# Designs tried in a protein design chat: miniprotein binders against C2 domain-containing protein 3 (C2CD3). Part 21

Target 1, 169 residues: C2 domain-containing protein 3 (C2CD3), of Homo sapiens (Human) (q4ac94r1171to1339)
Amino acid sequence: SSGLLDVGLRYRRSPRTAEGVLAARTVSISVQIIRACGLQAAAKALAEREPALQFSATVGVNASVTTHLSFLPQGEQRRTHPVACSFCPEFSHHVEFTCNLVTQHCSGEACFLAELLEFAEVIFAVYHENTKSASDIISIESCKEYLLGVVKVPTKELLIKRSGITGWY
Key: E = the ipSAE of ESMFold2; O = the ipSAE of OpenDDE; V2 = 0.75 times the mean of E and O plus 0.25 times the DockQ between their complexes.

## First folded at step 12 (miniprotein)

Design r2 (from r1 with K3R T50I; at its last look DockQ between E and O 0.81; V2 from the best seeds 0.67)
Fold by ESMFold2, look of step 12:
Structure r2 (fold): chain B 169 residues (1-169), chain A 80 residues (1-80)
Amino acid sequence: as target 1 above (169 residues)
Amino acid sequence: SERIFIYVRGDSFEKLWEIAKKIIEEARKLGLYVIVTYDPKTGTLIILIIGDSPEELEKVVELAKEIAEKYGAKVEVRRE
């Protein structure tokens, strides 16, 4: 049982018109992080080296997911809220990434983005979070996270599928 | 978002887990987020609840105290 992540990706091109509304962005990529499953195997593997995680590996992890696009700065990473004590959490999380690409030629907007998307990936990292055991908890140091897995989904299929990409990865 | 830490201590993992399950269920109904951690060294269940509504957060705190009393567990609350 290896972990899987149910996601959706959609491409949305920013319109450019002469009606006095100038589109500020060329590409918006919508990312849905819907749910995960099969997280127990990864949790048990972590618990072998981290005995304090045996509770979570037995009853369920406090799961959250980060996501970012490979061609954007990592500081544009987004994150779901946690879902407690589950090996099959439902996130139902929606993110939109907007690209501020200023390099373009007339009539070539989609072609340049198409070349970029041809080799790009959406990267998802699935974490478990524990609360630290300190009696005096300062909010900035209250939790420790553990990586359960990484999923990379190529963006090239967005160029082919008109309704986007959805499914398990 | 606001965060409240609920520390539940007792001598039985099974009692602590029953308390956690009830708190998770109520928090989910109220649209709150929860992280549950168990520290076996101190026998402490740590329930972190996260939300935007102080009213809903306090409802879960009150529920946690009621459930813990029923199970004979000690409760400590730390607010941020």
Scores: ipSAE 0.590, ipTM 0.855, lowest interface PAE 1.5, mean pLDDT 80
Fold by OpenDDE base, look of step 12:
Structure r2 (fold): chain B 169 residues (1-169), chain A 80 residues (1-80)
Amino acid sequence: as target 1 above (169 residues)
Amino acid sequence: SERIFIYVRGDSFEKLWEIAKKIIEEARKLGLYVIVTYDPKTGTLIILIIGDSPEELEKVVELAKEIAEKYGAKVEVRRE
């Protein structure tokens, strides 16, 4: 069995007001992370290499999901809150990414958002999070994360479907 | 957000898991976020609770102590 992630993507135009039309240089990409399922297989696979994960592979992972648009800076990445001890976490997470209709970052030339979306993707990374043990006091970070899987959803369908993209990946 | 670590030590894995489940359920009802970790080297269950309300966090801490006592487990709390 393999894990799945239920997500939704939508393209939202800025409100068309008189001021908005002149100022409407951006649109929003709406991303919903609804739920995941079947995460146990991935957890067990990790536990084969990391015995410390055997507990989580048995009872459930502390899952969180990062979301990144491929054409946006890494700093624009967002992350859900963790869901404790579950192989089928419910996230009910929603985030909006503001995107310029025209950018100049494509090799120094002007590029339309539609052109970017044609080849772009939304990258979801599912992580398991553990707190550090008492023996690892040396590290400033209180948690350690383990990658369970990665899902990449092409954005090209956003150009065609007004209702957006929804499904399991 | 505030962070509270609850360290639970018990004599069996099963007891620790039962304690964890009850704490998770309460935290969920209060809208708090939880990370549960088991340290097999020390036999310690580590429950990290994250939230914005100190009052809600303390409710979970008190519940954790009660549940742990019921199962004969030892509890240590660290607040950050």
Scores: ipSAE 0.652, ipTM 0.884, lowest interface PAE 0.7, mean pLDDT 89
ESMFold2 (binder alone), look of step 12: mean pLDDT 83; pTM 0.792

Design r3 (from r1 with E25K K65E; at its last look DockQ between E and O 0.88; V2 from the best seeds 0.70)
Fold by ESMFold2, look of step 12:
Structure r3 (fold): chain B 169 residues (1-169), chain A 80 residues (1-80)
Amino acid sequence: as target 1 above (169 residues)
Amino acid sequence: SEKIFIYVRGDSFEKLWEIAKKIIKEARKLGLYVIVTYDPKTGTLIILITGDSPEELEKVVELAEEIAEKYGAKVEVRRE
């Protein structure tokens, strides 16, 4: 009841050419962040303890979404641009994560991407952004963000459904 | 990309919100990104616009100044 995010996931491995050139040892995981809805409940809950959010909880939030893969470094995350004053923002955002078919995990041993995808997730975080006050001259960042919600989509279905996964989460 | 902050103050929140809606509409039409914040302590509406076109950003600033004068609101603009 807190809100929903409309997303799509696809997994593609490069095909081998007819002339014997092998496919690259990388694959693409495509992530679409289409839209969100139902964000008012989360905004109102935050506004109970954050007076700075009372306006946005009434008229609409400045929503943006980060996304990352659980087995990639956090620095690989991507972010949509904000959509102002909406509880049902349209992002129409597309990102691709390039992944090695064979990689190393924290123990240092090589493993196949398929082993990672079996237990991995695509993680989406939905934020509201406010500008900081004009008197805060020392701030490097001009905005403060507030977490509205987190959506995690398991990647294991990508191993089975090559047409991808889409829907509301 | 460039950022412009538009600070709008007036005697009525409803007037400030009407100004904001017009600014959001024009900025969106021009492909700019917008966030809108209200500071109730100072009665200030803060409109942050972001984009790659200085010309489009300045069009929105000019609109904001024109509309604010019509509503009797004060505007301060900061370009960063």
Scores: ipSAE 0.591, ipTM 0.853, lowest interface PAE 1.5, mean pLDDT 82
Fold by OpenDDE base, look of step 12:
Structure r3 (fold): chain B 169 residues (1-169), chain A 80 residues (1-80)
Amino acid sequence: as target 1 above (169 residues)
Amino acid sequence: SEKIFIYVRGDSFEKLWEIAKKIIKEARKLGLYVIVTYDPKTGTLIILITGDSPEELEKVVELAEEIAEKYGAKVEVRRE
Protein backbone atom coordinates (compact mmCIF):
# COMPACT_ATOMS: atom_id res chain seq x y z
CA SER B 1 0.00 0.00 0.00
CA SER B 2 1.62 3.19 -1.19
CA GLY B 3 0.60 6.69 -2.04
CA LEU B 4 2.23 9.22 -4.27
CA LEU B 5 2.72 12.96 -3.93
CA ASP B 6 3.77 14.99 -6.94
CA VAL B 7 5.68 18.11 -6.02
CA GLY B 8 7.93 20.67 -7.60
CA LEU B 9 10.78 22.54 -5.95
CA ARG B 10 12.54 25.56 -7.33
CA TYR B 11 15.29 27.81 -6.09
CA ARG B 12 14.88 31.42 -7.13
CA ARG B 13 16.82 34.54 -6.44
CA SER B 14 14.70 37.22 -4.96
CA PRO B 15 14.44 40.23 -7.15
CA ARG B 16 16.32 43.22 -5.89
CA THR B 17 13.65 45.56 -4.79
CA ALA B 18 14.07 49.15 -3.80
CA GLU B 19 13.76 48.03 -0.21
CA GLY B 20 17.49 47.92 0.01
CA VAL B 21 20.43 45.64 0.54
CA LEU B 22 18.55 43.30 2.81
CA ALA B 23 16.25 42.20 0.04
CA ALA B 24 19.23 41.14 -1.97
CA ARG B 25 20.24 38.81 0.81
CA THR B 26 17.26 36.54 0.44
CA VAL B 27 16.18 33.83 -1.90
CA SER B 28 12.87 32.17 -2.50
CA ILE B 29 12.24 28.47 -2.37
CA SER B 30 9.19 27.75 -4.43
CA VAL B 31 7.15 24.68 -3.62
CA GLN B 32 4.44 23.39 -5.86
CA ILE B 33 2.10 20.68 -4.66
CA ILE B 34 0.51 19.27 -7.75
CA ARG B 35 -1.44 16.15 -6.83
CA ALA B 36 -1.61 13.06 -4.70
CA CYS B 37 -2.83 9.59 -5.51
CA GLY B 38 -3.31 6.24 -3.90
CA LEU B 39 -4.65 7.63 -0.67
CA GLN B 40 -7.23 4.89 -0.21
CA ALA B 41 -4.81 2.37 1.22
CA ALA B 42 -3.74 4.79 3.91
CA ALA B 43 -7.33 5.69 4.65
CA LYS B 44 -8.30 2.05 5.01
CA ALA B 45 -5.42 1.45 7.35
CA LEU B 46 -6.55 4.33 9.53
CA ALA B 47 -10.14 3.14 9.42
CA GLU B 48 -9.10 -0.13 10.99
CA ARG B 49 -8.22 1.81 14.09
CA GLU B 50 -10.80 4.56 13.70
CA PRO B 51 -14.18 3.21 12.61
CA ALA B 52 -15.41 6.75 12.09
CA LEU B 53 -13.16 6.90 9.05
CA GLN B 54 -14.83 4.02 7.25
CA PHE B 55 -16.87 6.43 5.19
CA SER B 56 -13.80 8.28 3.99
CA ALA B 57 -11.95 5.06 3.36
CA THR B 58 -14.77 4.08 1.04
CA VAL B 59 -15.66 7.22 -0.85
CA GLY B 60 -12.63 9.45 -0.52
CA VAL B 61 -10.63 11.54 1.91
CA ASN B 62 -10.63 15.27 2.47
CA ALA B 63 -6.96 15.71 1.72
CA SER B 64 -4.69 18.59 2.60
CA VAL B 65 -0.92 18.84 2.58
CA THR B 66 1.37 20.71 4.92
CA THR B 67 4.78 21.89 3.79
CA HIS B 68 7.62 22.59 6.17
CA LEU B 69 11.25 23.43 5.65
CA SER B 70 13.23 21.77 8.38
CA PHE B 71 15.51 24.76 8.96
CA LEU B 72 12.66 27.23 9.28
CA PRO B 73 10.51 27.83 12.32
CA GLN B 74 7.39 25.77 12.69
CA GLY B 75 5.35 28.88 12.16
CA GLU B 76 6.51 28.99 8.58
CA GLN B 77 4.65 25.80 7.80
CA ARG B 78 2.07 26.14 5.05
CA ARG B 79 -1.02 24.11 4.29
CA THR B 80 -3.10 23.57 1.17
CA HIS B 81 -6.82 23.94 1.05
CA PRO B 82 -8.64 20.65 1.39
CA VAL B 83 -9.84 18.64 -1.56
CA ALA B 84 -13.02 16.85 -0.62
CA CYS B 85 -13.78 13.16 -1.05
CA SER B 86 -10.97 12.08 -3.32
CA PHE B 87 -8.22 9.51 -3.28
CA CYS B 88 -6.51 11.40 -6.08
CA PRO B 89 -6.70 15.06 -5.12
CA GLU B 90 -5.53 17.81 -7.42
CA PHE B 91 -4.12 20.65 -5.36
CA SER B 92 -2.38 22.94 -7.79
CA HIS B 93 -0.92 24.67 -4.76
CA HIS B 94 2.01 27.04 -4.85
CA VAL B 95 3.92 28.48 -1.93
CA GLU B 96 7.14 30.39 -1.58
CA PHE B 97 9.49 30.39 1.36
CA THR B 98 11.78 33.33 1.84
CA CYS B 99 15.20 32.33 3.07
CA ASN B 100 18.18 34.37 4.10
CA LEU B 101 21.37 33.67 2.23
CA VAL B 102 23.25 34.14 5.45
CA THR B 103 21.98 33.44 8.90
CA GLN B 104 23.65 33.99 12.22
CA HIS B 105 23.96 31.30 14.82
CA CYS B 106 23.59 32.01 18.47
CA SER B 107 27.34 31.76 18.69
CA GLY B 108 27.65 34.65 16.33
CA GLU B 109 28.94 32.52 13.53
CA ALA B 110 27.55 32.96 10.07
CA CYS B 111 25.84 30.09 8.32
CA PHE B 112 25.23 30.12 4.61
CA LEU B 113 21.97 28.90 3.15
CA ALA B 114 23.87 26.43 1.03
CA GLU B 115 25.11 24.79 4.18
CA LEU B 116 21.62 24.57 5.54
CA LEU B 117 20.25 23.13 2.34
CA GLU B 118 22.90 20.44 2.36
CA PHE B 119 21.41 18.85 5.43
CA ALA B 120 17.84 20.10 5.45
CA GLU B 121 14.68 18.64 4.03
CA VAL B 122 11.25 19.63 2.87
CA ILE B 123 8.64 17.78 4.85
CA PHE B 124 5.25 17.13 3.31
CA ALA B 125 2.50 15.71 5.45
CA VAL B 126 -0.75 14.54 3.90
CA TYR B 127 -3.79 14.74 6.15
CA HIS B 128 -7.40 13.75 6.06
CA GLU B 129 -9.68 16.28 7.66
CA ASN B 130 -13.05 15.64 9.24
CA THR B 131 -15.41 17.99 10.91
CA LYS B 132 -16.44 17.22 14.42
CA SER B 133 -19.48 15.07 14.80
CA ALA B 134 -22.87 16.66 15.15
CA SER B 135 -22.96 15.56 18.75
CA ASP B 136 -19.70 17.22 19.63
CA ILE B 137 -19.56 20.63 21.18
CA ILE B 138 -18.35 23.21 18.74
CA SER B 139 -14.92 24.13 19.96
CA ILE B 140 -12.33 26.50 18.59
CA GLU B 141 -11.10 23.71 16.36
CA SER B 142 -13.91 22.58 14.13
CA CYS B 143 -11.96 19.86 12.38
CA LYS B 144 -9.97 16.77 13.23
CA GLU B 145 -6.99 15.75 11.19
CA TYR B 146 -5.56 12.32 10.52
CA LEU B 147 -2.10 11.76 9.13
CA LEU B 148 -2.15 9.73 5.95
CA GLY B 149 1.52 9.92 5.12
CA VAL B 150 4.74 11.86 5.19
CA VAL B 151 7.18 12.61 2.40
CA LYS B 152 10.61 14.03 3.11
CA VAL B 153 12.66 15.52 0.32
CA PRO B 154 16.28 16.46 0.91
CA THR B 155 16.90 20.08 0.06
CA LYS B 156 20.28 19.22 -1.36
CA GLU B 157 18.30 18.51 -4.51
CA LEU B 158 17.82 22.23 -4.84
CA LEU B 159 21.56 22.69 -4.94
CA ILE B 160 21.74 20.65 -8.11
CA LYS B 161 18.74 22.40 -9.65
CA ARG B 162 16.32 19.52 -9.61
CA SER B 163 12.80 20.82 -9.80
CA GLY B 164 10.63 17.75 -10.26
CA ILE B 165 10.29 15.46 -7.29
CA THR B 166 8.03 12.52 -6.66
CA GLY B 167 7.47 11.45 -3.11
CA TRP B 168 6.29 8.13 -1.81
CA TYR B 169 4.66 7.38 1.51
CA SER A 1 -13.39 33.38 5.10
CA GLU A 2 -16.97 32.47 5.79
CA LYS A 3 -18.07 28.99 6.78
CA ILE A 4 -21.33 27.16 6.33
CA PHE A 5 -22.22 23.78 7.75
CA ILE A 6 -24.77 21.72 5.89
CA TYR A 7 -26.20 18.76 7.76
CA VAL A 8 -27.90 16.18 5.59
CA ARG A 9 -29.96 13.32 6.96
CA GLY A 10 -31.20 10.52 4.81
CA ASP A 11 -32.33 6.96 4.97
CA SER A 12 -29.51 5.53 2.91
CA PHE A 13 -25.75 5.81 2.88
CA GLU A 14 -25.77 5.62 -0.88
CA LYS A 15 -28.25 8.42 -1.09
CA LEU A 16 -26.18 10.63 1.17
CA TRP A 17 -23.10 9.94 -0.91
CA GLU A 18 -24.89 10.90 -4.10
CA ILE A 19 -26.02 14.13 -2.49
CA ALA A 20 -22.49 14.83 -1.35
CA LYS A 21 -21.03 14.30 -4.80
CA LYS A 22 -23.43 16.74 -6.36
CA ILE A 23 -22.83 19.38 -3.73
CA ILE A 24 -19.06 18.98 -4.01
CA LYS A 25 -19.24 19.34 -7.75
CA GLU A 26 -21.17 22.57 -7.56
CA ALA A 27 -19.01 23.97 -4.80
CA ARG A 28 -15.90 23.32 -6.85
CA LYS A 29 -17.38 25.15 -9.80
CA LEU A 30 -17.69 28.18 -7.58
CA GLY A 31 -14.18 27.83 -6.22
CA LEU A 32 -15.34 26.93 -2.75
CA TYR A 33 -13.60 24.48 -0.48
CA VAL A 34 -15.43 21.54 0.99
CA ILE A 35 -14.94 19.05 3.78
CA VAL A 36 -17.33 16.12 3.97
CA THR A 37 -17.79 14.10 7.13
CA TYR A 38 -20.14 11.26 7.90
CA ASP A 39 -21.26 10.76 11.47
CA PRO A 40 -22.28 7.13 11.79
CA LYS A 41 -23.76 7.68 15.22
CA THR A 42 -26.42 10.00 13.93
CA GLY A 43 -26.43 8.98 10.29
CA THR A 44 -25.68 12.56 9.36
CA LEU A 45 -23.63 13.84 6.50
CA ILE A 46 -21.82 17.01 7.48
CA ILE A 47 -20.64 19.28 4.71
CA LEU A 48 -18.44 22.21 5.62
CA ILE A 49 -18.15 24.82 2.91
CA THR A 50 -15.60 27.60 3.13
CA GLY A 51 -15.18 30.61 0.91
CA ASP A 52 -14.62 34.32 0.73
CA SER A 53 -17.86 35.21 -1.00
CA PRO A 54 -21.02 35.02 1.05
CA GLU A 55 -23.03 35.14 -2.14
CA GLU A 56 -21.34 32.07 -3.54
CA LEU A 57 -21.79 30.23 -0.29
CA GLU A 58 -25.48 30.94 -0.31
CA LYS A 59 -25.75 29.69 -3.86
CA VAL A 60 -24.34 26.37 -2.77
CA VAL A 61 -26.71 26.25 0.16
CA GLU A 62 -29.67 26.77 -2.10
CA LEU A 63 -28.42 24.12 -4.44
CA ALA A 64 -27.80 21.74 -1.59
CA GLU A 65 -31.34 22.16 -0.39
CA GLU A 66 -32.68 21.47 -3.85
CA ILE A 67 -30.56 18.37 -4.25
CA ALA A 68 -31.49 17.06 -0.85
CA GLU A 69 -35.15 17.60 -1.51
CA LYS A 70 -34.87 15.66 -4.73
CA TYR A 71 -33.53 12.71 -2.79
CA GLY A 72 -35.99 13.10 0.04
CA ALA A 73 -33.30 14.07 2.51
CA LYS A 74 -33.55 16.59 5.31
CA VAL A 75 -31.18 19.52 5.46
CA GLU A 76 -30.12 21.79 8.28
CA VAL A 77 -27.85 24.75 7.70
CA ARG A 78 -25.65 26.58 10.18
CA ARG A 79 -23.84 29.74 9.22
CA GLU A 80 -20.68 30.87 10.94
Scores: ipSAE 0.684, ipTM 0.899, lowest interface PAE 0.7, mean pLDDT 88
ESMFold2 (binder alone), look of step 12: mean pLDDT 82; pTM 0.782

Design r4 (from r1 with V8I V75I; at its last look DockQ between E and O 0.91; V2 from the best seeds 0.75)
Fold by OpenDDE base, look of step 12:
Structure r4 (fold): chain B 169 residues (1-169), chain A 80 residues (1-80)
Amino acid sequence: as target 1 above (169 residues)
Amino acid sequence: SEKIFIYIRGDSFEKLWEIAKKIIEEARKLGLYVIVTYDPKTGTLIILITGDSPEELEKVVELAKEIAEKYGAKIEVRRE
């Protein structure tokens, strides 16, 4: 079957300091990327279009995962380190996104984080990375990446569940 | 972080894979990150290792040389 990604999402309130309401302007969204499995199908599909990926489709992909909150700028995207030659990579990756409780980016008007989370999603993109061949000296970049799959997890459940969201996607 | 590229040329895919597995295993034990690529045009296995410890990186390089020699494969190392 298709690949799966084991992730965890948690909403963490900033510690209440004695400084009161002014100190509690932000919260953290904690994202854990635990592991993936079943990436071979995606690799084989890519290899049909790109013969250079036949090796990886056979022995394992060099998997990395990008994480992006839909309402944050692209610059806030994070990426795991690669796990070499595996269709079942263990990432054990943890990242926290700092979010303002109130933002003014909603069409110029103030909006609450709760409103954003109602319609937001965490976007995970799983990539295979290859080094460039000696023949591909033209590009300054040393590696090529191939998209294996995308997982989108809605954040609305973070508003309800204090324990957060965990599972396979 | 420092990066080291290891290029290994062998006479068979299976041989190159066996070499790769051993290098990956050692790198993982040392907490280094690895990207493995096979270039079918040249028959070259390309292993990129990345880490913060130059000493640990060199351990993997030395292991790679030993394994390559054992399998009769040609090896080239590029440090960046």
Scores: ipSAE 0.708, ipTM 0.904, lowest interface PAE 0.7, mean pLDDT 89
Fold by ESMFold2, look of step 12:
Structure r4 (fold): chain B 169 residues (1-169), chain A 80 residues (1-80)
Amino acid sequence: as target 1 above (169 residues)
Amino acid sequence: SEKIFIYIRGDSFEKLWEIAKKIIEEARKLGLYVIVTYDPKTGTLIILITGDSPEELEKVVELAKEIAEKYGAKIEVRRE
């Protein structure tokens, strides 16, 4: 793939509440999905094998981005709204993943969050979406999505960088 | 959120694309979300608009009808 994604990651403890101790058990991992660029090459490559993408590879893709933490269940995945017909979409999207300091991996075992962050990643997937035509009656889904690229950002730097991680990937 | 599908057909792809660009820009200004698909088999542009404001969605639908009429393009709107 030849595109770039401008993202930011930040680690924050929850504010102290009246209970104090309960609030100290949770933290937020903030994920910013700011923008992408250079999506035309990926779109053209896909269009060589998928005629349905010829239009979008020419004028711009309907881009959206999913994000999830590798140690959380897939149901915790978040998604931006689409940006129509662009090879350089602006998402300006913010999500927060709330985690306990002692948390459970998607396989069910308990562990300290710091141990998970040492080896985990934030995974971003960039998609193009097409609306299905009336002739595609066999599917209930109104849209079909096509993967343009995947970006994985290790989370271990969050353990030492108080300001977080930001930049193009 | 609500979904509205706008189907636009005409004799010129260039004119259909001009119509679509105006619809995309207006939807963006109103805080609505859009995807645009072209079906070359039927010569149809399919514009899917989503949002939480039925009032703003209807503003875009009315604009789309107005623009399509001005360009002599056929338009069909499906609400879901």
Scores: ipSAE 0.676, ipTM 0.886, lowest interface PAE 1.1, mean pLDDT 81
ESMFold2 (binder alone), look of step 12: mean pLDDT 84; pTM 0.819

Design r5 (from r1 with D11L K65E; at its last look DockQ between E and O 0.87; V2 from the best seeds 0.67)
Fold by OpenDDE base, look of step 12:
Structure r5 (fold): chain B 169 residues (1-169), chain A 80 residues (1-80)
Amino acid sequence: as target 1 above (169 residues)
Amino acid sequence: SEKIFIYVRGLSFEKLWEIAKKIIEEARKLGLYVIVTYDPKTGTLIILITGDSPEELEKVVELAEEIAEKYGAKVEVRRE
């Protein structure tokens, strides 16, 4: 069996605040990460190469999901909290990405969000997280992450669907 | 947020998993986040719990200690 991720994407207008015209020049891309399922196969595959993951491949992974819009800087990436020991984690995660309606290229030409969305995608990466072994020194990074899978959802449908994009991927 | 590491040793894999399940359940009820790791080299169950409420974190620690005691396991707690 293969893993799946249940997600939702919506295009939302930013509320016009008293800050005026500038506030009206942004919109929000709403991303919902609802749940995943079928993560065991990926975990088992990893465990073949990493014996330390045999436990997780048996009982469940500590799953978290990163979300990245392809046209936004890497720093805008978001991550869910982990769900412990489950092959079918329920995240119920919601995040909004603020996007400018118009961006300026280095060439000086304007690029509209619609143009970006036409070719952009939302990239979801599902990770298993382990703490470092008891023998390891507890450092700033206390956890190790293992990639279970990647899902890419094109954003072009956001341009035509008011209801947004929902489904299993 | 506060972090607490719970190390449980001296039990079989199966028993450690049973303990983990109970701790996970309690942590979930309290709105805490958990990462569970098993170190096969040392036979150690490592549970990292994170949350904003020190009181809730300590409840999970207390539970872990109680369960471990019932199983005759060794428990070590590290607070960060």
Scores: ipSAE 0.536, ipTM 0.844, lowest interface PAE 0.8, mean pLDDT 89
Fold by ESMFold2, look of step 12:
Structure r5 (fold): chain B 169 residues (1-169), chain A 80 residues (1-80)
Amino acid sequence: as target 1 above (169 residues)
Amino acid sequence: SEKIFIYVRGLSFEKLWEIAKKIIEEARKLGLYVIVTYDPKTGTLIILITGDSPEELEKVVELAEEIAEKYGAKVEVRRE
């Protein structure tokens, strides 16, 4: 709503190996996270409730993006490196998820990847990160995260668009 | 990768931001990653840099110390 994320998604089978049925049962989902824009409004809204964000809401956030496929465990999510002090960061980040065509669902039932993609989404979460102050010395993490926004892109069009989908979301 | 924290204080907001911009630019050129945080309670700019090259990390630390000295700032460096 208040910000946009420029992404690209592609789907590719593993045709490099022409031998064996098992080699053909693996597919790659390629995700590009190119850039974001319009992050200032979200940062200002957070700063109203969090004084520690006043500086970043004024000059730019330390942005990073997580990527998660809805049918995979959250431990499979990926994360960009941060881009400092920007409301329109350039990430130029690429991740690849390797999936089996026959994949078990969380319920333990086996299903085909095509059936999962019909209802699945790629979930992008845009965060701002702060380095923790000395008053947070009991925390094992050196940074605190603040959610700026979430973008969900359905994967069903990958089933029909061979070159993938790309654009601002 | 390695992490280095640079704490800069003793300057106005405008001067701290000028320092931050120079450090961000240099780190980007060297392929390093930066997070810049301001602690309003202590007036401290906290610059976290991350990278795989100890030489490039140290180069940014040296630049930060030089710039901060030029502006008359207090600088502290913590390596993890």
Scores: ipSAE 0.664, ipTM 0.882, lowest interface PAE 1.2, mean pLDDT 80
ESMFold2 (binder alone), look of step 12: mean pLDDT 85; pTM 0.816

Design r6 (from r1 with E14K K65E; at its last look DockQ between E and O 0.91; V2 from the best seeds 0.72)
Fold by OpenDDE base, look of step 12:
Structure r6 (fold): chain B 169 residues (1-169), chain A 80 residues (1-80)
Amino acid sequence: as target 1 above (169 residues)
Amino acid sequence: SEKIFIYVRGDSFKKLWEIAKKIIEEARKLGLYVIVTYDPKTGTLIILITGDSPEELEKVVELAEEIAEKYGAKVEVRRE
């Protein structure tokens, strides 16, 4: 069985706040990460290479999902909280990305968001997270992450569908 | 957010899993986030619980200790 991720994408106009003209120049891309399923196959595959993951491959993974818009800086990436010991985690996660309607390239040329969305994608990465073993030195990072899968959803459909994009990927 | 590590040691994988399930369930009810890791080298189940309420975290710790005792497992708690 293959893993799937249930997500939703919506294009929303930012409300005009009293903060002025600049606020009117942005929109929000709403991303919903609803649930995943069928993560066991990926976990088992990882466990073949990492015996320490046999437990998780048997009982369930500690799943979290990162969300990244391809045209935004890496620092804009968001991550869900982990769902413990499940191959079918329910995240019920919602995040909004603020996007400028017009951006300026280094060349001084203007680029419209519509142009970006035409070729952009939302990248979802599903991870399993483990704490470090008791024998490991306590470092700044207390957890190890293992990539279970990646889903890329093109944003071009946001330009034509007012209702947004929803589905399993 | 506050973090608590619960280390559970037992003689049975099945037993450790049963303990984990109950702890996870309680944590979920309280809106806490959990990461469960098994260290095969030491036979230790490591449960990391994260939340904003120290009181809620301690409730899970108490439950963990009770469950572990019931199953004859040993528990060590580290608070951060």
Scores: ipSAE 0.653, ipTM 0.883, lowest interface PAE 0.7, mean pLDDT 89
Fold by ESMFold2, look of step 12:
Structure r6 (fold): chain B 169 residues (1-169), chain A 80 residues (1-80)
Amino acid sequence: as target 1 above (169 residues)
Amino acid sequence: SEKIFIYVRGDSFKKLWEIAKKIIEEARKLGLYVIVTYDPKTGTLIILITGDSPEELEKVVELAEEIAEKYGAKVEVRRE
């Protein structure tokens, strides 16, 4: 295939106070982005259409990964720091998404988080990033991003596996 | 976080890549983040370093200037 991403997903509840048991209404979904491998094929494919990528397709990409839960707004997307010039970067990155146990669907219906997780995905996008040329550095945007690949991991297994989900995808 | 752009110019891709590898290694040791881009039209290696410590960022700039001088490459630095 074109590459693999080593990730971990875990479900975590909010701690309860020592003064008694309060019904927890928020939880965290922990996402680990550990590393990737096999990125050269994707980089070479992009370089066929993008001359700016030829260097990176030869020596290694400036890799970063975004992650997002499919039922959360796109603006809650998170991102690793870049790893320069590698086709098998190690990120060792940890992200927590805070969610309410009871939330509202966009159609106005109240639902439990479990109902959302049954159909949801954690979406990972792997990017290469270039700095704009010296002439263009005065712009407000210093870098350009190129999508190398997308990985989607269904969240429904979190409803069953208390220890979480980990592995290559 | 602060950003520094290091522009390295020379006529040898091989030499520019050797410079980049040394800068990447030093930045990693210092806990800094690096993006390396090559513009073949201008022969420019663009090294963006990012970090929270101005002192550590300046160490990488000093290394880049030293290595570039050793390889006969020209260096320009832009701080944000």
Scores: ipSAE 0.659, ipTM 0.877, lowest interface PAE 1.2, mean pLDDT 81
ESMFold2 (binder alone), look of step 12: mean pLDDT 83; pTM 0.794

Design r7 (from r1 with F13S W17S Y33S I35S; at its last look DockQ between E and O 0.58; V2 from the best seeds 0.00; counts 0 for: pae E 5.4 > 1.5)
Fold by ESMFold2, look of step 12:
Structure r7 (fold): chain B 169 residues (1-169), chain A 80 residues (1-80)
Amino acid sequence: as target 1 above (169 residues)
Amino acid sequence: SEKIFIYVRGDSSEKLSEIAKKIIEEARKLGLSVSVTYDPKTGTLIILITGDSPEELEKVVELAKEIAEKYGAKVEVRRE
């Protein structure tokens, strides 16, 4: 048994004036991270190897989600804020990636964004994040995070679906 | 937002789990955000509560002390 992530993806040109965006030469890939469910099973599996997760696997995880477009560097990934102590968090998080219509391939050669989207994926990673503690009281490693799961959604259908793609993954 | 850290130490992981569940439930009833961490090196359960209402945060602190005392656990509170 594994958890699910409710997401939405949309592909849209930036309709605003050139003053507000690089209008005719940019597009927006809008990613909505709505919610997750079923995270307890993942948390329990991790707790078998990570004693620090025993209580979180029972009471709830501090869930956050990273979003990465496979054709962008890892430094372009985005993160939700954590939703505290839940196995069914509601993120209601929106991320917009502004991409050039003509982009650079991994080899440096220019290509159209549509060519990249044909084989690309949006990669979601769901983490449990430890509490940021006051170091002067208890000495624990702060900012430690534990991977609960990974969801990959192909972007090819953005090229043909007019309303985008949505659903549980 | 204001942050309160509640550090709970006890002899039994079962007691710590019950304490955590009760504190989390009460904090949620008051609309506060709750995060839980366990430090196995010191046997300490760390409950972070955040919110905008000092009054509600103080209510949870008092409830946490009462719950921990009922289970024979030690509690330390740090306000930020």
Scores: ipSAE 0.135, ipTM 0.559, lowest interface PAE 5.4, mean pLDDT 76
Fold by OpenDDE base, look of step 12:
Structure r7 (fold): chain B 169 residues (1-169), chain A 80 residues (1-80)
Amino acid sequence: as target 1 above (169 residues)
Amino acid sequence: SEKIFIYVRGDSSEKLSEIAKKIIEEARKLGLSVSVTYDPKTGTLIILITGDSPEELEKVVELAKEIAEKYGAKVEVRRE
């Protein structure tokens, strides 16, 4: 009853530009969300508790994926466009997260990004979305999002090499 | 961008599924955004298509009507 999420992660040093000092203090984490598959099993499992998903579990889900770095604020979360009526959506989504090489704790102590990455995760959440209408006259439930699965990738892998990762959920 | 809602009602979930798939495929070919929802209370399939080209949107609407007719389904179109 598990699905598969095909993602790519890359650690990139910011090039030293004319803004040399500031650029040297940041790193870019590149995330690619390529595709998912096997969403039907997840939808069927959820449909046991959510009858509104019974049809979608048969026909297809409107899948989108959120990406979140565990050490960044929730506002930095990114989301793909939805792919309608598919158990094997192709997203071809690319996002970059800018991270400071050095951050400060509330105590004033410096914390290096490498230390954060050692214990951090990239969290992918796959959702089914109902069609949204400006006039939700039909049903309040028509605007709900349903979590199909979650894939967590440890960021410690970024410290070693660029990696294409396939996650199970 | 313009939004069009296509409501499809039929006597079979399987038929609605096939109708949805065909409409979605055409919408994607035209580069339109599309989403699909089923309302179990009314037995209605709700398809939202969004795009910048009114001509392309109307092509999908016409196709939806044709497909629905083939399957004996009822179609209602709302434009926003």
Scores: ipSAE 0.191, ipTM 0.626, lowest interface PAE 1.6, mean pLDDT 85
ESMFold2 (binder alone), look of step 12: mean pLDDT 82; pTM 0.783

